VHH binders against Phosphoribosylformylglycinamidine synthase subunit PurQ (purQ). Designs and how they scored, part 29

Target 1, 271 residues: Phosphoribosylformylglycinamidine synthase subunit PurQ (purQ), of Archaeoglobus fulgidus (o29008)
Amino acid sequence: MDREEIKVAVLRMEGTNCEDETVKAFRSLGVEAEAVHIKQFYSDMIRFEEQRSVFDYQCLVFPGGFSAGDYIRAGAIFSARVKSVLRKDIEEFIKMGYPILGICNGFQVLVELGALPGFDEDKPLAEKPEMALAMNDSSRFECRPTLLKKESEKCIFVKNLKKDVVMFPVAHAEGKVVFPSGKEDEYLERLTSNDQIVFRYVDEKGDYAGYPWNPNGSFYNIAGICNATHTVFGLMPHPERAFFGYQVGRREGYGDGYCIFRSVVDYLEKL
Below, E stands for the ipSAE of ESMFold2; O stands for the ipSAE of OpenDDE; V2 stands for 0.75 times the mean of E and O plus 0.25 times the DockQ between their complexes.

## First folded at step 18 (VHH)

Design x1 (from w2 with S52T; framework vhh_3k1k_2; at its last look DockQ between E and O 0.38; V2 from the best seeds 0.00; counts 0 for: pae E 8.5 > 2)
Fold by ESMFold2, look of step 18:
Parts: C-alpha cells; sequence; structure tokens
Structure x1 (fold): chain B 271 residues (1-271), chain A 121 residues (1-121)
C-alpha cells in the first residue's frame, strides 16, 4: 500500500501522556497518525464525525504514560475497556496481518488482553492472560536508560534495525516479565523456538546482567516479545522517546527508536 | 466490479413503515462499512444511518434515531434500512453506499442507483 494511505491510531485515555511522541514519530515518516481516545471506538454519546473504527487504521499503538497519581487505576480502566469493547475487533485486526505495538503500559494491556505471548496463530487472543508484568524487584519506579540486545530476526518491528544493541529509556514500577510458576522453561522454549523474544536487557559490554541493567528483574532479561505471527509487539522501554536525536542528547539526527517505527512503515508498504 | 442495488422504496402514508434493501456484489461485503444516504428534491444529500463491517456497530443521524434501524446480512450480501413512524420529511431518494476502506471513517466511493421513498397522505 502507498505510504500516504497508511493510517496509525495511537490509542489514549485520560492519564496517557506519550501519544504525542508516537504520533510525531509516525508523521515524520510520511504516514497519517492520530491520537484516538478509546471512547471514540465504542461510545454512542459522541458525534458521528468523531467516532472511529479500529478498521480505519493499519496499525494500532497502545502507549504508556499514565499519570503518577492514577497510574494503576488508569491502566486498569484502560485494560478493562479494551477487553470489553475492542477484543473482537483486535482479534480480527491481528488476523488481517496488521501490526500492533504496546509500549510500557501498552505492553501490560496486550498481556491482559491475551495477545502476548500470543502462541497460537489461529487464536491470537488467549482466553486468560498467559504472563504478567509484575512489580519491579527494586520495589521502585525505575526511570533510566536501558541497553537492549536484538534477539529476533522475524519480528517485523526490528527488520531494519542496524545495531545489535540499542538504547531506549524505561519509566515504570511494574515491568518484571513473569510466566506461570513451574512453566518458565517451557514458555522460554516456545518463545525461543518461534523467534518471539525481541529484546533482552544487557550491560554496556552487551552481556546479560542483573540490576541495574535489568531494571525490573524480568525473567531471562526479557524487555520485549512478539506474538506467533511476529506482528504484535510489546516492550517495557520507550522507543518513541528515542526516535529523534534530541531526545537522547544528540543535537541532530535520529535515535535508536527510529528503526522500530521505520520497520512498521516498511512492513505496511509491502501489504 | 462493485454493484449496489437498492430496492423497497414506495409511497406510504405518514406513520407507516418501509424496509429498504441494498444487494451488494463485487467485493468482500462483510469487511466494509455501509451507509444509507438520502436526498430530497432541492436539498443536499445527507447521511442517515451507517453500519460497520465485522462487528456490525450502528450509527444514526439524530432525526432518524429511534425510528430507523440499519442492519446487514453478510450471508446474503445485503444491507437493510427498516424505517418506522415515517414522516413527510423522510421523503427522498435513498442511496446505499460502500466505504472505500474497511472502516466507517473514510470516503464512500460507490453508490447505488437509489430507491424513491414518498411519505404522503
Amino acid sequence: as target 1 above (271 residues)
Amino acid sequence: QVQLVESGGALVQPGGSLRLSCAASGFTFSRYAMRWYRQAPGKEREWVAGITGYGGRTYYEDSVKGRFTISRDDARNTVYLQMNSLKPEDTAVYYCAKSRTYGHWTSFDYWGQGTQVTVSS
């Protein structure tokens, strides 16, 4: 499809605050993108011209950045709304091969929806969550740069990534990847065998390391995973905060997050 | 090629009911949003009701809400407009339209020939 025909929805609810960065990133690549309040997908109380369908778009982004005072409550409300009113639409969207990106709280939403780890191509949304993002081992809100090693060849979001190790910042209190007790090795084998582990936390030498390099204590240093079709991607770090050089302390140019968004556009142009 | 054929328009008395049909062909019907528009003599064409593809959510212009019901039968590739409590102001040619993309917030590129609805005593 032509780049000018691509439309991206960056979903929001009261309390989200990173949607503008994501919208700007996509727009700078020549695609239409807009922040869409989740009520625009389901409310009959707004004017028709303000209403939206999931199917008006070719990419959905679940952003992060809920307000500190309402962080847990706002995220729970967002997740519950997505599950109750958008679940069927999202299932069809995934089956149509369209990408979904979940950043930080958006990764949590995808987990709650059953879209990640997303082992079954034929049933892309599990009946119950198959993983969780738990409280950080530090018991603190972690706000720091992180170094991430690319682990996937098939994930569409990293196809154009030129570096094996990238830097994206984190800002979360609940980012620890955990799997069902007693099934950790089984799930790791399933994820690894289908190339679903996308990023792992590393130190400055590229070695897997504990705190503070693994800022939340995630199992296997997992920072991000994708589903079985490699088109639904969730990560705790914020690539939208590392897209432009100025966001990462450079005067000009781009940060490492550029290639994540570039890869989505490249994928959609081939559909 | 896309074809939309409206039918069911008639002369009815005020307060009466009428059901319009729009038979569709030439595209994967279930994936696309459909709308009914109407145009009265000397007036601009106006949107009256819409229904999304997959999921089938419905939307109505305020003057017809509660009186008109849009529905679709994906097995028969047909969209319907059930019109109840008809008023003389509902007199118009009614058109069925197909969205350009799968969503309902897009241009509507294809139109049927229209079917005349006249509400008069």
Scores: ipSAE 0.012, ipTM 0.378, lowest interface PAE 8.5, mean pLDDT 85
Fold by OpenDDE, look of step 18:
Structure x1 (fold): chain B 271 residues (1-271), chain A 121 residues (1-121)
Amino acid sequence: as target 1 above (271 residues)
Amino acid sequence: QVQLVESGGALVQPGGSLRLSCAASGFTFSRYAMRWYRQAPGKEREWVAGITGYGGRTYYEDSVKGRFTISRDDARNTVYLQMNSLKPEDTAVYYCAKSRTYGHWTSFDYWGQGTQVTVSS
């Protein structure tokens, strides 16, 4: 696809207001991007010109920064609404190979949708959630830069990432990756065997460490994972807040988050 | 070269049915939204029905809701308009168009030559 043909939807609902950074990131790469309210996908009460379809776009983003008081609840509510009106479309979207990105609350939404860990390629959305993003072990809102080690070679979102360790900021109270009790080893094996672990928290030496390097206490220091087809990606840290150099204390250039979005665009150009 | 060729227009009685076809070529058909327009004598061209890429969401003008159905066959690069319960006010030249980009809210271009639909007793 030509970049001029690529359109990205950053999904929003009531109370969300942090989609602008993601939109700006994509637009800076020469693709079209817009914030799209979930109602635009199903409501007939809005103007025709404002109505949207999932298939109008080649990439969907569930952004972070939901203003809802409870992120898990917000994610659950958002996912419930999405499932009720867009389940089939999203499934088809995934099957078509189009990428979906979930950031922070967006990761929560993808989990609630059953899109992650997404072990079943034939059923991109599980009937019920198969993992959780639980309250941080600290029981506090964690807001800090984090260091992430790239783990996946197959995830399309990190194809252009040459750096082994990147810095993305976190801002969340419920980012702890939790797998079903008694199935942790099974899930780890499945994720590892299919190269679905994308990022893991590390310390300054690049070693896997506990708090505060693992700010939420995630299992196996997991910060982000993708589905079995490696086209749906969720992470708790915010690459969109590390896209431009100025966001990370540089005068010019780009931050480590640049490669996440560029990888999407490059993937779509070849799709 | 983008080409759109409409067919299926005819003279029918009120209450009758008609199916229009638009054969498309010169672009990746499945990715683009398609729309049917119509222009009655002395009136401006108006959109009638639309369908998003990959046969996703459909939308209709209020006056044709419940009577017309737009569909597409991506394997055949064809979009259809099934018109039921036709009325004299449906008399017009019907045109097929593709979206400039994949989104249906964008402008539509590359109009076909049109096909005449006449509803009369």
Scores: ipSAE 0.350, ipTM 0.712, lowest interface PAE 1.9, mean pLDDT 93
ESMFold2 (binder alone), look of step 18: mean pLDDT 83; pTM 0.855

Design x2 (from w2 with G53P; framework vhh_3k1k_2; at its last read DockQ between E and O 0.07; V2 from the best seeds 0.00; counts 0 for: pae E 14.0 > 2, placed apart)
Fold by ESMFold2, fold request of step 19:
Structure x2 (fold): chain B 271 residues (1-271), chain A 121 residues (1-121)
Amino acid sequence: as target 1 above (271 residues)
Amino acid sequence: QVQLVESGGALVQPGGSLRLSCAASGFTFSRYAMRWYRQAPGKEREWVAGISPYGGRTYYEDSVKGRFTISRDDARNTVYLQMNSLKPEDTAVYYCAKSRTYGHWTSFDYWGQGTQVTVSS
């Protein structure tokens, strides 16, 4: 499709109409992007020109975090509302091959929806969650830079990523990737076999390491995974906070997160 | 070339029903929002009903809500307007329109030639 035709929805609940870093990142790449309140997708009490369909867009983003002052429960309420009112539309959206990105809280939304780990192409949303994002092993809110090794060749979100190791910040209290007890080896084999592990936490030498390099204690150092079609991607680190150089201590240029968003645009242009 | 051809307009009595069709070609029909507009004599063109890409949502102007139903058949590249309980104020030329880009909130720059609906005793 032509870049002019690409529209990205960054979903919000009880958020402001203010743009966030995710909307700005996509707009800087020359595509249409907007923050869309979840009610705009289903409420007929919303003014006509603000009403939306999920299918008006070619990419959905569940962003990380809301405006300052949001409480921890806001993420859980957001997940419940998405599951309640958008599940069918999202299932069809995935089947059409359109990308979905979940960052931090958004990764939790994708887990709750059953979209990740997403083993089944024909049933992209599991009936119940097949993994969890548990409390960090430290029992603390972890706010720090993390180093991430790219592990996937097939994930559309990393196609333009040339570096083997990137830096994205984390900011979360519940970021520990866990799988069902007794199924860890099975899940690891399935994820690895289909190239669904996208990023793993590493140290400065690029070696897989524990705390503080693995800031939450995630199984197998997993920082991000994608589904079986490699088009639905969830991660705990924030690529939108590493998009512009100034966000990562550079005077000009881009940070490592640029290629995540650029990869989406490139994928959609070929679709 | 984008082509939109409306049909089904007729003279009907008040309270009657009509079904309008719009055959589309020259683009990937399912990816675009479609609308019906109408223009009464001496009036500006007004929005009537809209349908999102892939049929996910339908939208109606207040005066036709509950009486008109928009639908699409993506396999046949056709959008329909089922008009029930017709009133004399529904008399107009009805136009099918395609969005310029994907999505229902963009400009609708592609139009058919229209089909006349007349509601009179």
Scores: ipSAE 0.165, ipTM 0.608, lowest interface PAE 5.5, mean pLDDT 86
Fold by OpenDDE, last read:
Structure x2 (fold): chain B 271 residues (1-271), chain A 121 residues (1-121)
Amino acid sequence: as target 1 above (271 residues)
Amino acid sequence: QVQLVESGGALVQPGGSLRLSCAASGFTFSRYAMRWYRQAPGKEREWVAGISPYGGRTYYEDSVKGRFTISRDDARNTVYLQMNSLKPEDTAVYYCAKSRTYGHWTSFDYWGQGTQVTVSS
C-alpha cells in the first residue's frame, strides 16, 4: 500500500479523550489517522460523510487513557459496546491481516473482546475472554517509566525495533496479566512456542525482576502479547507517549515508541 | 492504469428495474470504496450510492433509498447498482467512481464513461 493511502482509526467512545497522541504519532509517519467514535460505525442518524466502516481503515487502535467514567473495568465496558456492533467486522479485519493495536485500556479491550491471547487463527475473537488484566498487586495506580525487553521476532509491531530493551511509561490500575487458574503453564508454553510474548518487564540490568520493575505483578513479567497471527498486539505501557524525542527527554528525534508505529506502517506498505 | 467501464444502461418504463455494472481494473479493487453517480440533462452530477471497501457498509442518497441497492463482487472487480421502482427523474447517465484513497468519504477522482439510463413511458 502507498503510505499516503493508509488510514488508521483510533477508536473512541464517550468518556475517552486520549486519542490525540496516537493520532499524532501515525500522522507524523505520513499516514492518515483519525479518532473515530464507535457510533460512526453503526449509526445512520449521522451524515454519511461521518459514517465509517471498519474496512475503511487498514489499522485499528484501541488507545489508552480512557475510563468511560470509571477506571475500573473500563476495557470491559468499551469491549461490550464494540462487540455488540463490530464483532464480525473485527474478526474479518484480523483475518485479512490488518493490524490492531491495544494500548493500556486498549489492551484490556482486546482481552475482553477475546482477541488476545488469540491462539486460534480461524477464530480471531474467542467467545469468552481467555485471560485477564487484573488489578495491580500494589492495589495502586502505577504511573512510571518501565523497561521492556523485546521477546518476539514475529510480531509485526516490533519488526523495526532494534533495541533489546526499550522504555515506555505505564499508567494504569489494572495491568496485571493473569491467565486462567491452573492453566498458567499451558498458556506460557503456547505463547512461547508461538512467539506471542512481545514485551516483558525488566530491571536496569535487563533482568526479569519483581516490583517495581514489574509494576503490576504480571505473570512471567509479561507487558505485552500478540495473537497467533502476530497482527493483533496489546501492551500495558504507552509507546505513544514515548514516540517523540521530547517526550522522553531528548532534544530531537524519536523515542523508543517510534519503532512500534513505524513497524505498523512498514507492514502495511508491504501488505 | 485505472479503468472503469459501466454497462447495463437501457430504456425502461416507470416502475421497471435495471441492474448496472461497473468493471474495474488497474488497482486493488477490494481496498477502495466505490460510488455510483448520475448526471441528468442540464443538471450537475450527483452522488447516488456508495459502498465501503470489502462491502463493509453501503450508503444511499435519500431519493433512491429503498429502491436502489449497491453491491460489489471483489472477486470479479465489479460494483453493481440494482435499480428498482425506477422513475422518470432517475433518467441520467450513470457513472461509477473509485475513491481517491481507501475511505468512502474521500474524494472520487476516477470515473468511467457512463451508461445511459432512460425511464420513460
Scores: ipSAE 0.852, ipTM 0.925, lowest interface PAE 0.5, mean pLDDT 94
ESMFold2, look of step 18: ipSAE 0.000; ipTM 0.310
ESMFold2 (binder alone), look of step 18: mean pLDDT 82; pTM 0.848
OpenDDE, look of step 18: ipSAE 0.730; ipTM 0.873
ESMFold2, fold request of step 19: ipSAE 0.000, 0.012; ipTM 0.156, 0.412
ESMFold2 (binder alone), fold request of step 19: mean pLDDT 82, 82, 83; pTM 0.849, 0.847, 0.856
OpenDDE, fold request of step 19: ipSAE 0.850, 0.840, 0.844; ipTM 0.923, 0.918, 0.922
ESMFold2, last read: ipSAE 0.000, 0.000, 0.000; ipTM 0.162, 0.129, 0.315
ESMFold2 (binder alone), last read: mean pLDDT 82, 83, 83; pTM 0.844, 0.851, 0.852
OpenDDE, last read: ipSAE 0.840, 0.844; ipTM 0.919, 0.921

Design x3 (from w2 with S52T G53S; framework vhh_3k1k_2; at its last look DockQ between E and O 0.62; V2 from the best seeds 0.00; counts 0 for: pae E 10.0 > 2)
Fold by OpenDDE, look of step 18:
Structure x3 (fold): chain B 271 residues (1-271), chain A 121 residues (1-121)
Amino acid sequence: as target 1 above (271 residues)
Amino acid sequence: QVQLVESGGALVQPGGSLRLSCAASGFTFSRYAMRWYRQAPGKEREWVAGITSYGGRTYYEDSVKGRFTISRDDARNTVYLQMNSLKPEDTAVYYCAKSRTYGHWTSFDYWGQGTQVTVSS
């Protein structure tokens, strides 16, 4: 596809407010992007020009930030709404090979949707969540730069990432990757065998370390994973806040987050 | 070269049914939204029904809701308009159109020659 044909939807609902950075990132790459409220996908009470379909787009993003109901469980309310109106469409979207990105709260949403870890290619959304993003071990909201080591060679979101270690900021209270009790080794084996671990927290030396380098206490220092088809990607850190150079203390150019979004665009151009 | 060829237009009695087809070529059909328009004598062309990419959603003008159904077969690069309970006011030339971009909210272009639908007793 040509870049001018590509459209990205950054999904929003009541209470979300961090869509703009992601939209701006994609637009800067020469593709169309817009924030889309969930109601636009199902409401017939709005003008037809405002109505949207999942299939109007070639990439969906569940952005970071706060969403309504996160006080109950992060991503639970958003995921419930999405499931109620878009479950089949999202499944088909994934099966079509179109990319979905979940950032921070978006990662939480993807987990609640059953899209991650997404081991079953034929059933992109599990009936129930198969993992969790739990409260940080610190029991605090963690807000700091993090260093992430690239782990996956197959994930489409990191295809253009040449750096071994990148810097993305985190901002969350529930970012701890947790697998079902007693199944940690099984899940790790499955993820590793299918190259689904995308990022792991590391220290300044590039070594796997605990707090504060692993700010949330995630299992195996996992910061982000993708599904079995490597087209659905969730991560707790915010690449959209490290997209432009000025966001990371540079006067010009781009930050490490640039490669995440560029990889999506490049993938779609070849799709 | 984008081409749209409508077919299926005919003379039918009020209350009758008709199915229109639009064969598309020259573009990746499944990626684009499609819409049916109609133009009655002495009136402006108006949209009748639309279908989003891959058939995700359909929408209709108020006058045809419950009577007309738009659908698509992406494998055959064809969009259809099933018209039931036809009325004399449905008499018009019906046109198929392609969205400029993938989204249905964009402009529609690449009109075919149209097919005549006449509803008369």
Scores: ipSAE 0.403, ipTM 0.733, lowest interface PAE 1.5, mean pLDDT 93
Fold by ESMFold2, look of step 18:
Structure x3 (fold): chain B 271 residues (1-271), chain A 121 residues (1-121)
Amino acid sequence: as target 1 above (271 residues)
Amino acid sequence: QVQLVESGGALVQPGGSLRLSCAASGFTFSRYAMRWYRQAPGKEREWVAGITSYGGRTYYEDSVKGRFTISRDDARNTVYLQMNSLKPEDTAVYYCAKSRTYGHWTSFDYWGQGTQVTVSS
């Protein structure tokens, strides 16, 4: 599709705070992007001209960030609302091959919705969550740069990434990837066999390491995964905070997060 | 060429029901939002109901909300308007329309000959 036809929705609710960076990233690539309150998709109390359909867009982003005072409550409310009112629309959106990105709290939303790990192409939303993002092993809010090794060739969000290791910052208290007890090896094999592990935390040498390089204690150092069709991607680090050079201490140019957003635009242009 | 063909209009008693159909061709039906409009003699055309691409959401003008239901069958390239509790004020020629672009509130284009609905007084 032509770039001028691409429209990205960055979903918003009370307590979200990272939608501006995400909107700016897409707009700088020449696509229309806007923050859309989730009520605009389902409430008939919204004025007619402000009502939206999920299908007005070709990419959905669940952004990260919630106020510290309502962090757990706000995230749980957001997840529950998405599940109750957008589940069917999101299922159809995925089946049509349109990308969905979940950043930090947005990754949690995709997990709760059953969209990730997303093993079944024909039933892209599992009836019950198949993984969790648990409290960090440190029991602390981790706010730091992280180094991430690219592990997937098929994930559409990394197709244009030319580096093996990238840097995205983290800012979370619950980022520990966990799978059902006793099924860890099974899930790892399923994810690996279908190229669904997208990023893993590494140290400065590119080797898998524990804390502080794995800042939350995630199983297998997993920082981000995609679903079976490689079009739904969730990660705990914030690529939108590493898009412009100035966000990562450069005076000009781009950070490593640029390629994530560029890859989405390239994918949609070929769709 | 885009083509929209409305059918199902009839003469009915107040309180009655009708189901209108709009057969579509010449475009990838599922990708576009659809609307019903109506026009009484001497009055301007007004929108009645709409449905988004892939059937994600329906919306209605206040005067018909709760009485009319829009739906679509993407396999048959058809949009429907179920009209219940009909009133004389509903008397009009009914037209369907297709969205021009990728928003359900953008311009809507192409309506056919319409189908006459008459609710006797």
Scores: ipSAE 0.000, ipTM 0.326, lowest interface PAE 10.0, mean pLDDT 85
ESMFold2 (binder alone), look of step 18: mean pLDDT 83; pTM 0.853

Design x4 (from w2 with T106P; framework vhh_3k1k_2; at its last look DockQ between E and O 0.45; V2 from the best seeds 0.00; counts 0 for: pae E 11.8 > 2)
Fold by OpenDDE, look of step 18:
Structure x4 (fold): chain B 271 residues (1-271), chain A 121 residues (1-121)
Amino acid sequence: as target 1 above (271 residues)
Amino acid sequence: QVQLVESGGALVQPGGSLRLSCAASGFTFSRYAMRWYRQAPGKEREWVAGISGYGGRTYYEDSVKGRFTISRDDARNTVYLQMNSLKPEDTAVYYCAKSRTYGHWPSFDYWGQGTQVTVSS
């Protein structure tokens, strides 16, 4: 696809407020991007011109922040609404090879949707969630820079990432990757065999370490994973907050998050 | 070469029904959103109905909601507009349009020649 033909939707609903940085990141790359409220996909009460379809876009982003109703379980309300009105469309979207990105709360949404770990290519959304993002071991909201080691060579979101260790900030209370009890080894084997682990928390030396380098206590220090087709990617840290140089203490240039978004654009140009 | 050919336009009485067809060729039809437009004499061309590629979600302008139905047959590369309860104000040339993308946004890049629909007693 031509870059000017690429359209990105950053999905939002009541209570979400972190879509602007993601929109700005994509627009800076020369593609079109907009924040799209979930109601634009199903409501007949909105203007004709404001109605949207999943297939108006070539990339979907579930952004960070919080959404209404996350008091019960992070991402649960958003995912329920999306699932009720867009399940088939999202499944088809994934099958078409179009990328979906979930950041922080967006990762939580993708998990609740059954999109991650997404082992079944023929059923992109599991009937029930197959993993969880649980309360941090610290039982606190963690807000700090994190160092992530790139683990995947197949995930489309990190194709342009040459740096081995990147810095993305975290801001969450429920970011602990948890697999079903008794199935941790099985899941790890499946993820590793199919190159689905994308990022793992590391310390300043690039070693896998516990708290605070692993801020949430995630299993195997997992910070982000992708589905079996490597086109759906969820991570707890915020690459959109490390996109521009000024966001990471640089006067010019880009932060480590730049490569995540550029990889998406490059992938779509070749699709 | 992309081609869109509308058909089915006719003179009908108020309250009548009409089905328009648009035969498409020159592109992978099922991937792209399609839309019907209409232009009445002395007025600007306006949206009437749209249908997304693949997902097939439909869109309608307020004035035709409940009366018009857009559908597509991907096997036949054809989009349809079923028009019921026609009114004199529905009189216009109806055009079929192809989206530049698989969805309805941002624009459409190909149009048919149009078919005349006249609603009159």
Scores: ipSAE 0.021, ipTM 0.439, lowest interface PAE 5.0, mean pLDDT 90
Fold by ESMFold2, look of step 18:
Structure x4 (fold): chain B 271 residues (1-271), chain A 121 residues (1-121)
Amino acid sequence: as target 1 above (271 residues)
Amino acid sequence: QVQLVESGGALVQPGGSLRLSCAASGFTFSRYAMRWYRQAPGKEREWVAGISGYGGRTYYEDSVKGRFTISRDDARNTVYLQMNSLKPEDTAVYYCAKSRTYGHWPSFDYWGQGTQVTVSS
């Protein structure tokens, strides 16, 4: 489809705070993007011109970031609302091959929906969550740059990525990827065999390492995963905060996060 | 070339019913939201009802909720507006519209020629 026809919805509700960066990133690539409050998809109490359908868009983003002190409650409320009112729409959206991105708390939303790890192409939303994002092993809010090794060739979000290792910042207290007890090796094999592990935390030498390089203690150093169709992607680091060069200490140009958003646009242009 | 052709408008008595149709061509119909608008003499065009693509969610302006039903038949590239319990205030030219792909908010920028609905006196 033509780039000018692409529309991206960056979902919001009270307490979300990273939608502006994500909207700006997509707009700078020449696509229409807007922050859409989730009530615009279901409430009949808003003006008709503000009402929206999920299917008006070709990409959905669940942004990260809630006010400090509200991360657990606001994120849980956001996840519950999305699941309650948008689950069926999102299921069909995924089946149509349209991309979905979940950043930080947005990753947790995708987990709560059953969209990630998303093993079943025919049933893209599991009835129960199959993983979680738990409290960091450090018991601290981790706010730092992270180095991420690209692990997937099939994930549409990394097709434009030219580098083996990228740098995105993290800012979270609950970012530890965990799988059901006793199923960790099974889930790892399923993810690996279908190229669903997208990023893993590494040190300066590109080696998998513990804290502080793996800032939350995630199983297998997993920083981000995609679903079985490689079109739904969740990660704890913030590519939207590494999109423009000025966000990462450069006078001009782009940071490593540019390629994540560019890959979405490239994918949609070919869809 | 996008084309939208409305039909089914007629003169009816208050309390009556009509079904409007909008035949669409020139685009992949199932992907796009469709809306009905109306314009009474001397008034601005106003939104009436909408339906998302892929047999999706329906939306209604407050004054028509419970009386009007929008639906679509993707196999026939047609959107419908079933209008029940018609009132004189429903008198207008009714237009169907196709969603657009640009702008901060979804809006509709392809219109049919309209079909006249007149509810007696």
Scores: ipSAE 0.000, ipTM 0.305, lowest interface PAE 11.8, mean pLDDT 84
ESMFold2 (binder alone), look of step 18: mean pLDDT 82; pTM 0.848

